VH-VL binders against p38371. Designs and how they scored, part 36

Target 1, 215 residues: p38371
Amino acid sequence: CNFEQPETNCFVQESPSWAVKYDVVDSPKDANGDECTTTAPLVELMGVYKYVNPETGAAQLALRPATLASRAIADTTTTSADQTSLGSLDTEPKDHGFCHANDFAPAFVNVAASDTAAANTIRYEFTNVRVYSAAVAPGTQFTGELKYTSNGCTSSYVMRAVWPPAPCDTASTEPAENCGVGSGLNPEFAVVCQPTSATGTTGYCVPAGDIPSFK
Below, E stands for the ipSAE of ESMFold2; O stands for the ipSAE of OpenDDE; V2 stands for 0.75 times the mean of E and O plus 0.25 times the DockQ between their complexes.

## First folded at step 18 (VH-VL; framework fv_romlusevimab)

Design ab1 (at its last look DockQ between E and O 0.56; V2 from the best seeds 0.00; counts 0 for: pae E 5.3 > 2)
Fold by OpenDDE, look of step 18:
Structure ab1 (fold): chain C 215 residues (1-215), chain A 123 residues (1-123), chain B 108 residues (1-108)
Amino acid sequence: as target 1 above (215 residues)
Amino acid sequence: QVQLVQSGSELKKPGASVKVSCKASGYTFTRYAMNWVRQAPGQGLEWMGWINTRTGKPTYAQGFTGRFVFSLDTSVSTASLQISSLKAEDTAVYYCARQRGYVGKNYYGMDVWGQGTTVTVSS
Amino acid sequence: SYVLTQPPSVSVAPGKTARITCSGDALPKQDVHWYQQKPGQAPVLVIYDNSARPSGIPERFSGSNSGNTATLTISGVEAGDEADYYCQVWDTSSDQYVFGGGTKLTVL
């Protein structure tokens, strides 16, 4: 999605791939209030896009989690629009270089049961999204909150994202492979390698601290 | 498609019993609590309570204890409301409604509703 | 008992904006949900968690909170929006759902 749009003060790096980390706030529970085990990914890629209404100048932010995109392949009931969370975006930074994004529509998929997999409904609900758009690092970090639901199992997270996405391996001694020099990331960013699984060593570089995450 | 389908209208005499069923489809039944909501003619919505669809534990709102019984048949994804010793004031539309979710200490409303079952109690 | 107060009725002309209020003590500590009920139909969730909109609900519907009052706003009101609207909260003190008394929205 490469659109030529009017420039605004709230710059957002448009990309099919941001590295996004989710830190647990509330453990997963089903709608009975009972414990369940399904959680959001530790880290995933996310498509991030900005839309500007040329008539009104109003801006919107679109978030497309890779997990949903992946599952959408088997989903015959939801559309690309359903699989993307669209919210309003400030036109100018308001608070310490942040542009606020609000009123996100849920992004979701409904995958019917198959011979190889059970039915699966996944929903992303984003709130209080803030894109860091200060001149020192315009539109390359954002934070927010996620409510993640999978088959009625809901958990909540603090979301922290950085661009570009840099693959990493905690087992590697090469700086470029462990979020250091040569990784492609802004050298001023404070980042850490987050494996995609609890037992694995490979993943993506994510913010090491609160957004904005600087050394 | 997620939906709740309730049993048909009931006409009962005072003192009788009625059982309203609510069949769920399109989702994992045992992951969502089932609420019951009453609406008397021309009146507002009144929460009756809910049942844990995994454990079968019912929770009744104040004023809905004793004559009201929530039950489950998980084999057919069905929740039921039984009202015994029916009274004229029990005349109402009864709704089953799926609990939308729960996180932390908050319950998040009801996102799927049955079409309602009219129960009329008349001599 | 916790009580949510709604105006019994609100009238609005087509194309205009309707605002339905829901007031309760300590409302800021609770998430408010809104339901639309058209005549002869079951309620439909139109806003949850104060301002979130379910899929399929038009953007014309929005929710906000200020102080002890939650407000359901319907912009560009259509004839089809004529319905009863109920606010709802989970009362942590009594561990019960509480509905407002409902507001009848009439489209003139």
Scores: ipSAE 0.605, ipTM 0.838, lowest interface PAE 0.8, mean pLDDT 93
Fold by ESMFold2, look of step 18:
Structure ab1 (fold): chain C 215 residues (1-215), chain A 123 residues (1-123), chain B 108 residues (1-108)
Amino acid sequence: as target 1 above (215 residues)
Amino acid sequence: QVQLVQSGSELKKPGASVKVSCKASGYTFTRYAMNWVRQAPGQGLEWMGWINTRTGKPTYAQGFTGRFVFSLDTSVSTASLQISSLKAEDTAVYYCARQRGYVGKNYYGMDVWGQGTTVTVSS
Amino acid sequence: SYVLTQPPSVSVAPGKTARITCSGDALPKQDVHWYQQKPGQAPVLVIYDNSARPSGIPERFSGSNSGNTATLTISGVEAGDEADYYCQVWDTSSDQYVFGGGTKLTVL
């Protein structure tokens, strides 16, 4: 008569902001197969949320890139739901403490045509997402794959993410400002400061290696 | 609006030639390859090949390497298909279709199609 | 000579779920695209990359690619879904797009 409480083994630290780094796998190309220049950000903040149906134990993982939310300010056709990619999440860990998430719907924003620019859809398509949920660092790092499309230009990446987001400056000699002690990060994490631009020094601390990224 | 508008349907006799045009609007023409697809009466879709709209280099599917010629006029955002020495078997609807995109060798289909041009070859 | 095999026809009652299959030995290594073609009309892309929906395609259209079979699923089928449906891949061994033979969906 009563539904049993679901077993929930896959912890994910829910937050409007994780720091996410993208490392290119396939360089940007247009639909002729020719090189183009539009890319995903070097690093961005990402909302990460877990939803669990308490009656069934079924779980979902939601990923909301901050860049889509920023671009949506000028767009009247894209909802908060459109800017969020939902996928199924394992209810229990596999392969040494990873919880897999798959079947993500794309996250996107529509940019309306103007007198000087064609309409565009900026799309994030996530696959093979794996959240590290082992007790030493439960639900505070994940990895996955991104296909990013904008202005007819498509590229693919490995993504690596860490919580909490820690601002940093590669030019700083203070450890707290360069992903060290006092930054707010777990001191066992191997992280590096990733600037938000190729020429700047400020950005966010991101995993230095494959997930789980530890010293 | 992104659209492809093809030239009108054609009635031809065997041995003639035909040129089907496909005019693009609402996007940067030279950023997307243009595919050509044939559909004979009562039959399925058949890929004929594509043309790189930046370089003008055509790629033809097996079976379409002789009498079929893809060309461009980028000044008017137009791709064209010319068929020489028409045969009864060339009777079909011919579609142009914009290449959606690719990463590596992952080609993602055709997202915008012209309305089709019926070519009828009969004596 | 890579071939994608589809059933020639599928019948489904309104409001029910239609499943249209596409079989091929290389499908585990391929991304499948699906097109809807209504009589007298050009094809319309309804699914790309196995499961992604272009803008404007209802959520009741979904796709999967598992093993040697890709499946287009249309839930809550409407009379307006009556059409021919084609799967398509890029075949890297021959450097060509390949279409399946098409499936006629009848809504009874």
Scores: ipSAE 0.266, ipTM 0.715, lowest interface PAE 5.3, mean pLDDT 88
ESMFold2 (binder alone), look of step 18: mean pLDDT 93; pTM 0.950

Design ab2 (at its last look DockQ between E and O 0.70; V2 from the best seeds 0.00; counts 0 for: pae E 7.3 > 2)
Fold by ESMFold2, look of step 18:
Structure ab2 (fold): chain C 215 residues (1-215), chain A 123 residues (1-123), chain B 108 residues (1-108)
Amino acid sequence: as target 1 above (215 residues)
Amino acid sequence: QVQLVQSGSELKKPGASVKVSCKASGYTFSRYAMNWVRQAPGQGLEWMGWINTRTGKPTYAQGFTGRFVFSLDTSVSTASLQISSLKAEDTAVYYCARMRGYVGKNYYGMDVWGQGTTVTVSS
Amino acid sequence: SYVLTQPPSVSVAPGKTARITCSGDALPKQDVHWYQQKPGQAPVLVIYDNSARPSGIPERFSGSNSGNTATLTISGVEAGDEADYYCQVWDTSSDQYVFGGGTKLTVL
């Protein structure tokens, strides 16, 4: 074709669902500096989308946590733009195949007051996001940092994410149900099953180590 | 809706006392420290300190460790500033301001402010 | 007795970009917060954590911290942006918040 259009080298697998794991860096504190108990989920699904400005070739990365998406159904006070964190994405990979994404806007939803709870805003602030875009696993793993606030309680995390989202059960002896052969994951990925609760066995396959997570 | 509403302006003589109140609504009062900030006429903002709203423990900035007392009435979600032995130099607008957040060793500034209370001390 | 220095005033034509600086003797990479105060009104947080915007603050407001000077940048300046602007840091040596002296932005 002979049309002039901007291009970008940073491939990202777009999907309404990636599996993301959060590992605590700063434990939850309230705004007095006192310990509190509200935390980010152990694991959640996340929408991941890439937008490219066809005029300039500039790229953006959009992150939409399932926690915000599920609450958005009942929230008439915020828009889809408020509920999605949008940041700038590098046009070319660097640092051994990483595409950096920066300047993310906070994403949030409002939860109305009830007779047992005050009104609340659930808020995600992403920083230092890096998408692994090398040819062996282009745009199917990323890492970054999260500051999470809910119920006046703020904590920080390293996040590690993988596509596709593969459901799993730590109690299963079937490899396909425990992040092994038949799960749909790239067999070179180093992953483990992360339950959605501390006492449960079911959850999603997540990176076992630092990104890029390979065997 | 998160809101801080302060008591009305006060005209006082030197040597008197004043109490500025700050009533919080729309959020869990005990989870956010309350700052006090002073602004003398035509001057900039000056941090006076804060109070932990769960424990009631105040922390005062240097220069505010004598005649200035922070207190709480948690039953009505109210923080108060008492200034005793008023001097002409205490003439200022006094603001309460909610601490935005706290992560690790860092504070995220003051995200909600009261409307301010003008205290005028004149002979 | 840590001091944050801001220029006392900045004038910018409508539609242009305003840059307001905040400097200290050793302004580290710690978080800088910015407040807007219009005449007769309480301050409003416009930037926190060097560069983050609270909900409801226009994208025209941005912030940076180079490790020796923090800068509040307002692009596409409007008459409604006329205000005093204050930077703020936590001073770890004295364990207290410190405000800069303030900068009056005039749009002309």
Scores: ipSAE 0.034, ipTM 0.657, lowest interface PAE 7.3, mean pLDDT 87
Fold by OpenDDE, look of step 18:
Structure ab2 (fold): chain C 215 residues (1-215), chain A 123 residues (1-123), chain B 108 residues (1-108)
Amino acid sequence: as target 1 above (215 residues)
Amino acid sequence: QVQLVQSGSELKKPGASVKVSCKASGYTFSRYAMNWVRQAPGQGLEWMGWINTRTGKPTYAQGFTGRFVFSLDTSVSTASLQISSLKAEDTAVYYCARMRGYVGKNYYGMDVWGQGTTVTVSS
Amino acid sequence: SYVLTQPPSVSVAPGKTARITCSGDALPKQDVHWYQQKPGQAPVLVIYDNSARPSGIPERFSGSNSGNTATLTISGVEAGDEADYYCQVWDTSSDQYVFGGGTKLTVL
């Protein structure tokens, strides 16, 4: 996807990999309102891309969760477009350097049952996405809300993302491996290592606070 | 193939009872609440209530208490609507519809519908 | 009781854009869902959560909200789009689903 597009004021770092954290707002429940156990990942990588209409200058933001893309390998019914959430994006920053992105189409996969695995339907629904595009850190942080559904188990999250994706290990004594100097992250960013699992030590550096997350 | 299949048309006399069934297939029955929606001839959709498909707890909309009973047979993934003491005004198509989801206080739309069951009450 | 108001009917020529409105108090605080019902058939969910589209629903169908009004937009209307359309919300005050009165879309 190497094509030239006109520059807009709402800069977004295009990358197949952002580090994204999901903080629970509403615990997972099924359609009965009963508790269920399936949740969004603690942290995942996400493809983020910006498209600009060369004629109108209108911009769009595409979000492609890595876990969804991974499951898509077994999905023979959905397309790449279905697996990507596309929304509108402001052309210029508004409130305190944020560019708002709205009207995201759901991203989803429908994996049919197999001899070894049950059917799996996963849906990402993004809303109120805001990309921080101020001059001090243009297009390297964004936030929003996620409604995550897996086989009818739905939960809600605040989403916080940072670029670049920096792997980390809470068990390491090396600053570069703990979201510090050498990690590749903006040294002014307030970040913390989020393991990929509740019991693991390895993960990615994610925003430590609300976006924009600065020290 | 997620689907809801309802029982056939019913012709009843006033005062009689009718039971409409809705059999679910293609998904985990107990994970999705089942709604009931009524549509009188030439009229719009009217929500009757829903039943928790795990616990069997019914919730009835205003105006649908008393004569209307939601029930389950989980062994066959079937929800049922029973209407007693039928009246002419009960003549309508009755739909079962799966609730898409729930988060917090927000219930989502109905993403799967039965084909409907026509109940005619006539003397 | 909470009421959603829809126009009784909307007419549109083939290929044109149809807009069906749904108005209610405090609608911005609720997610609006839209259903299509063709004659003699069960309703079909065409838009959920204001603007989300279920699988299998054409991109011609879109939903938007502005103020106290939700709008279902059908671009490039086809003869097959002739149907009744209902908006729906979950009213948190009364804890019940509420349907609009429905709009009959006629394709001229």
Scores: ipSAE 0.157, ipTM 0.668, lowest interface PAE 2.0, mean pLDDT 92
ESMFold2 (binder alone), look of step 18: mean pLDDT 92; pTM 0.944

Design ab3 (at its last look DockQ between E and O 0.42; V2 from the best seeds 0.00; counts 0 for: pae O 3.7 > 2)
Fold by ESMFold2, look of step 18:
Structure ab3 (fold): chain C 215 residues (1-215), chain A 123 residues (1-123), chain B 108 residues (1-108)
Amino acid sequence: as target 1 above (215 residues)
Amino acid sequence: QVQLVQSGSELKKPGASVKVSCKASGYTFTRYAMNWVRQAPGQGLEWMGWINTRTGKPTYAQGFTGRFVFSLDTSVSTASLQISSLKAEDTAVYYCARMRGYVGKNYYGMDVWGQGTTVTVSS
Amino acid sequence: SYVLTQPPSVSVAPGKTARITCSGDALPKQDVHWYQQKPGQAPVLVIYDDSARPSGIPERFSGSNSGNTATLTISGVEAGDEADYYCQVWDTSSDQYVFGGGTKLTVL
């Protein structure tokens, strides 16, 4: 059987792990409109997959935040599909080598009530996702927008993502451990080490600026 | 899981008062403003205002100041609407509805609604 | 006060596409919400922020906002879609929610 998939110009590096950084746009507010403190992770790994209809060439982009997948290990009320956000993906690049993805369904996980906390749904809503697809670094960086909700607290972000993920430590003087030479990243990428917590030093290399992020 | 349960229907005479209660469950009550919405018979939805569930500060829509009072009992996750000096035009279904969220200077809808309480005012 | 205008009624055959409009001057992007109300029932949020679909709302419901007109689109209309539909915005100038007058969708 010599069947070939339709080729598209919108290549996306498929991987269970991209490194994704979130930069706040709208600070956290609850649904009274009052300040709250719950935020998206500073950085997380994200599964990124492309599906193509072989008959039409129509494409979808799937985004699966690792934080939701981790919380779902004990959650019997949500499925892998609920933890994954699917959107439509353009078949050809536009706007200087970007492939746009839109119409994402939310990704979410349920956290059951405990003696100290009410039941909660952690929810990611992605919009305006753009994958950089030019030949120099096809499908290895993307940007988009996130609304993140947890415990009634909503905030919005610009997300910037890079493949491959590279672990790093801001306290390290070794370039390979601080997003420099030897880290495994394309040396032309402009990246910076983003710790996973506000008080820690370890995390992942993420784009240093707007996508495409190059030196 | 998340739900709003309202008190039962009321039949009242003009000049009386009524109190409609709305009990929330399944979520953190003090994180979501509570809206009140009126619907007169055969008519559309009319926003009456809301109450901040953390502070108890009400905001009333134009035309709903004075005779309409929003209140809370956060110890039992309950919002209430009291209408005094009832008039025939107050005959309507009254809904409580939870604010979905706030981002970018916009409140993005009412995602959970009570079943409605019919208040009938007749002489 | 800010006014949202909807047609009083729309009729559509089963399986066809219904389009319900909501007109207002300079509708803000990301600000229009849509509710479905079946007879004798409370409203249900079906579209928020112009085009976002809450969990549990079928994909055949979609929304758009073209500046002066927001549109709720229901493809593949079923008898169970027969309801009143309301648009809503937050009017920042008066700090109030405003509902449209409502549109009765009839499925023939």
Scores: ipSAE 0.507, ipTM 0.811, lowest interface PAE 2.1, mean pLDDT 88
Fold by OpenDDE, look of step 18:
Structure ab3 (fold): chain C 215 residues (1-215), chain A 123 residues (1-123), chain B 108 residues (1-108)
Amino acid sequence: as target 1 above (215 residues)
Amino acid sequence: QVQLVQSGSELKKPGASVKVSCKASGYTFTRYAMNWVRQAPGQGLEWMGWINTRTGKPTYAQGFTGRFVFSLDTSVSTASLQISSLKAEDTAVYYCARMRGYVGKNYYGMDVWGQGTTVTVSS
Amino acid sequence: SYVLTQPPSVSVAPGKTARITCSGDALPKQDVHWYQQKPGQAPVLVIYDDSARPSGIPERFSGSNSGNTATLTISGVEAGDEADYYCQVWDTSSDQYVFGGGTKLTVL
């Protein structure tokens, strides 16, 4: 996915690892509309890439969730393309420095049952993605919506992402380990440590507020 | 293998009743809503409604209230459609179809279908 | 009631690309699903959520939407693709599934 691309006004930091937070909008429901328990990760890394057509100047944005990629290892039916969500991207920033990305293809895996694990189908559907590309912080934050489905259990989220990915520990007294000075993040960013589990302390720094998230 | 198997063809007189069964296998029956779809001879697909397979709550489409009753026997993973006071116009193939998913007010497509049950109403 | 409009028939030569359209007001706000029904058989889901393909469905089948029109595209059409195709949406205003009238695809 790494190749020379012409520069556009909608800058996006290309990286295999963005820190992404999902905030629940709709709780998980099954096909009956009843409660189910499977949810998207609290936080995960995500590959983000920009493609530009050199002839037309049209741009596309690719999103590759790490959780999905991890599951894909056991998937013999889906391809890398299936595991990546590709959408259109504005060529120039619009409202308040945002570049809009639309028409994302679903990213999914379909892992067959094995002797040690049940079948697992996971689907990411992204909509209303907006990349913050203002000059003050070009292409290092984005937001959108996620519809997450795992084995028929579907939930909806607001997605908020920041680059670079900074590991953190809420139990640490070191600023660099708690989204502070030395973490590698823009010091003007408002971020908070989001553990990977409800009971854990280790995770990644994610936006503390709406995108763009500034102090 | 995920599948829905429906009961056999029915020939009925006007005014009679018929019950079409749909047996699910290969998945957790109570996890997916069940739809019913009608197709008259030479006509298109028509959604009749759906039933919550956990609670048994039926939802009927407009035009399919009164004579049409959705029911369940969860012990054998079976959904049923009963049509009473049959009319000639009820002659059609009836399908059960599993709902793929649901979130909020968005219902997804139907990913598993029964083979259909032909109901013929003739005097 | 909400109405989805499909052409009654589409003809295509083997190996060519067939396009079946489905039009409805405010369609962009609704996910479109497509079903294939061969003669004497039950419908089969071939596309869901506008462009997603179920497992087992060939890559030749694709779905897209633009404006108030959804399109099912079948590339490299085979004789076995001859069937009726139906689009479907969940109408949130009436809380009902709505099917298009169906399109008969003939492979010449």
Scores: ipSAE 0.034, ipTM 0.617, lowest interface PAE 3.7, mean pLDDT 91
ESMFold2 (binder alone), look of step 18: mean pLDDT 91; pTM 0.943

Design ab5 (at its last look DockQ between E and O 0.75; V2 from the best seeds 0.00; counts 0 for: pae E 2.8 > 2)
Fold by OpenDDE, look of step 18:
Structure ab5 (fold): chain C 215 residues (1-215), chain A 123 residues (1-123), chain B 108 residues (1-108)
Amino acid sequence: as target 1 above (215 residues)
Amino acid sequence: QVQLVQSGSELKKPGASVKVSCKASGYTFTRYAMNWVRQAPGQGLEWMGWINTRKGNPTYAQGFTGRFVFSLDTSVSTASLQISSLKAEDTAVYYCARQRGYVGKNYYGMDVWGQGTTVTVSS
Amino acid sequence: SYVLTQPPSVSVAPGKTARITCSGDALPKQDVHWYQQKPGQAPVLVIYDNSARPSGIPERFSGSNSGNTATLTISGVEAGDEADYYCQVWDTSSDQYVFGGGTKLTVL
C-alpha cells in the first residue's frame, strides 16, 4: 500500500519487499521444552509500511513477512490484518539515527489440514525493532528480534533487513549478481549473499554486519 | 480453532476416585505440554503440574504428589487427571491449560484453557 | 514458597484506567503473565512475557515491569473488564508455576 502521508523525521522506505535475514539466537523447542526442527527462513522478503495518524501525528510500522503471506493463501480464517505485524514507531530518531518501533501485534496464519498438507499455524512476534533513519541512509536498514513459532515449535532470532531487495547467487562471478556493483544496493552498504537454503546458492543480499551495516 | 474440552461435572464421595479428561483439538497435541490448574471455591488459581505430551512424563507441583496422576491418550489428543482417595478439600474446579511455549530465557504461560471441570466431594 | 502479591481488589470508573500490581522478590528475573477470569468462566491469557499481548486482546490491555513489581494496565475500562486478574511466573528455583492471589477488578 502506498499512501501519501505527512513527512516525519523517521523515514522508512515503504516497500512490499525488503530483504530480511534471521540469525538464530535460540534453537527451536516445542512447548514441552523438547527439541524441534522447524525454523524461520534463512532469508525472506518482507513488506514494510509506515502509517501516520494525521490527527495525532503518531506513527506505526507494519511488517508483513512474505512466507507468512504465502501460507495465508490457504488460510480462510485469518485476515490480511492478522498476517501483518503492526507496532508503534517513533516520530523522530532517538539515538544514533535509530527510530524505535515497539508493541508489535503478532502476525500469524492458521491453515487447516488438507488432502495435500498438514495443518499449519505460524506466528511472527517482533520486538525491539529499530529502523536506521540517519541522513546518510534514511529508512533503508532495520534490525530487531523475532520469535518464530510454527506448530508449537518456537525459536528466536536477530533480524536484519536492507532495502532494496537484491537477488544474488554465491556461485556467480558477476558483481551485480553477488551483492556488488550493479546490484542496486547502496555501494556503502556492507552486504552479503544469503542463500534461501543451506545447500543452495541463490538468495538475497542481506546486511553483513550489525545495523547499520556499512563498509 | 484451537480448543480444550473437558469432561463434565463430577459428584463423588470421600475415598472415591475421579478422572477428568481434557480433549485437545485444532493443533498438534504432542507439541504442547498440558498443565493442570485447581481452583477451590472462592479461591485463586493453583498450579498442579504438567505433563509432557510427547514423552508422557508428568511433573507434579508440591502438594500434588501421590493421589494425583496425569496421563495421556495421544491417539485421541486427550490428557487426563485422576484423583484417588478423594477428600472434601479436593472440591474445586479443575482446568487443563495448554503450555504456550518454551524458548531461550524460558517463555512460558498458558494460552488455551479448558472450560473447567467441577469436582465436588461430599458425603 | 515463592509468593506473588496482588491487591485483593481494585475499583475503577468506566472509561478510566485500572492498574493492577503484582509484586515478587525475583520478579525482575522472570517473565510475568496475566490472566483474566470472569465469573463462571475459565481464565484467559491477556498478557504474556511481561508486555506481550495475545491476538484478540484489546490494545487497552498492557503490561509493564518496574523493579519487583509488574503492572497490568487497562485503559478505557469497560463494564466487561470486571473480572479477577491473576499474575503468574515460572519460578526457576522450585521449577513450578506460581500464581498471584488474584485481584478483583470492579467497574463502578
Scores: ipSAE 0.463, ipTM 0.794, lowest interface PAE 1.1, mean pLDDT 93
Fold by ESMFold2, look of step 18:
Structure ab5 (fold): chain C 215 residues (1-215), chain A 123 residues (1-123), chain B 108 residues (1-108)
Amino acid sequence: as target 1 above (215 residues)
Amino acid sequence: QVQLVQSGSELKKPGASVKVSCKASGYTFTRYAMNWVRQAPGQGLEWMGWINTRKGNPTYAQGFTGRFVFSLDTSVSTASLQISSLKAEDTAVYYCARQRGYVGKNYYGMDVWGQGTTVTVSS
Amino acid sequence: SYVLTQPPSVSVAPGKTARITCSGDALPKQDVHWYQQKPGQAPVLVIYDNSARPSGIPERFSGSNSGNTATLTISGVEAGDEADYYCQVWDTSSDQYVFGGGTKLTVL
C-alpha cells in the first residue's frame, strides 16, 4: 500500500472567542408567516475550530455561538455536540483567497418549560461560510449567512467575524478602547465598535465592511 | 420530544364525513403553521394546504376547497382535517406536518410529520 | 402551474453513489427540501435549504441546487436507504408548496 499523509492549505485561527456581527437581511417572521420580534444579538462571541481527519486530510469547520453555549446549562434535550455547527471545509483557497465551508448541520439548544420560564429553543443555521485565508491575514476573518430561529421566530443575516475579540466602548476617546492603536487588533483591519445592546456603548470591535475588511 | 400524533384509521362509505385529528407536543403550537398532505395508494405526496395556528385562518391548495376543512383546538394543541361528502377518490393516507419557517419570501419545508391516518372510502 | 420533475426510479449497487435529480424552471431562485419515505412510514426530512442536513442525518446525504436542477446525492448507499425520495419547494408565484413526483431508489 502507498500511504500518503493528508494535508490542507486552509488555515483557521482556532479560538473559543471570535467577535461576530450580524446584519439583518430578512426581518423576523414566525412559522405562520406573521411578524415576531426575536432577533439574533447585535454582536456575540463565537468559538471557531478546525478538525482534520489525519487519515484522509479532510477538513471540517466548527462554529459554536456563545449564545448557545451560555444556554447549555439548562438544556436537558440536546447534547454539547448539538450546540456546535459542523460543516465541511475546502482544502485549498478559491475566489480571491477564500476557503469555503459548506454542508453545516444546525446548532441548537432546547430548554424545557419550568414553573418559572416558558420553553425556549434557539437554532443557528449557517450557509455560504467563507474564511479569508490569504497570507496577509490568514484565517482571522470570515463571512457567511445565518438563519436564526428562537421559539419559531426566524430571521436571516449576513455574518461578519474577526479574530481576536477586542472589547471596546463607543464613548471612549482612547484609541485602545475604541478599536484603534493598542486594541490588540491587526492595525490594517477596518473595524468599528459594536455595542452589545441597542442603548449601551460597550461591546466588541467587528468588521466595518465586507470581508476581507481592511483599511 | 417534538411529535405529532394522529387519530386512527377510518373506514367510511361514500357520502359520509370523517375527521382526522393531529395532536402536537413538545413545542409552542401557535408559532408553527400546520400542513396537511395527502397520499393516495401507490402515488406521491400532494400538498392540501395549511392552517395558521395563531389566527386560525386556513389556506387551501388548488382543488381542496369546499369539502376539506382545516380547524384547530389550540387549548389542546390539536389540528383537525374534516372531509365531507366522501368519495372513493378520497381514499388515501392523510398526514399533518409542521411548517418549519418563513424567510426570504419562502416557506421552507416541513420538519415534523404525524404517523399518517388511512381513510378508506368503500361501498 | 409549476411542476417539479423527478425520474420515477433509480437503481444503484450497494456501496456506490446514488444521484436523484429534481428539475424545475424556477429552481435558481428557490430553496429545495428533500424527504425520504420508506414503505408504510411517514416522510422524513433529510436535506433542507438545498444542502443543509438535519441533526441525525448521516453525512452520506448531501444536496445541491444549480441551474434548473437540484440533486440529492447519497454516497456509500446501504440497503436501508431504499425508499421513495421527494423534492419540494415553495412556489411564490402560485403561493403553494410543490412536491416532485418522487423517485424510487432501489439498492441491488
Scores: ipSAE 0.439, ipTM 0.788, lowest interface PAE 2.8, mean pLDDT 89
ESMFold2 (binder alone), look of step 18: mean pLDDT 93; pTM 0.950

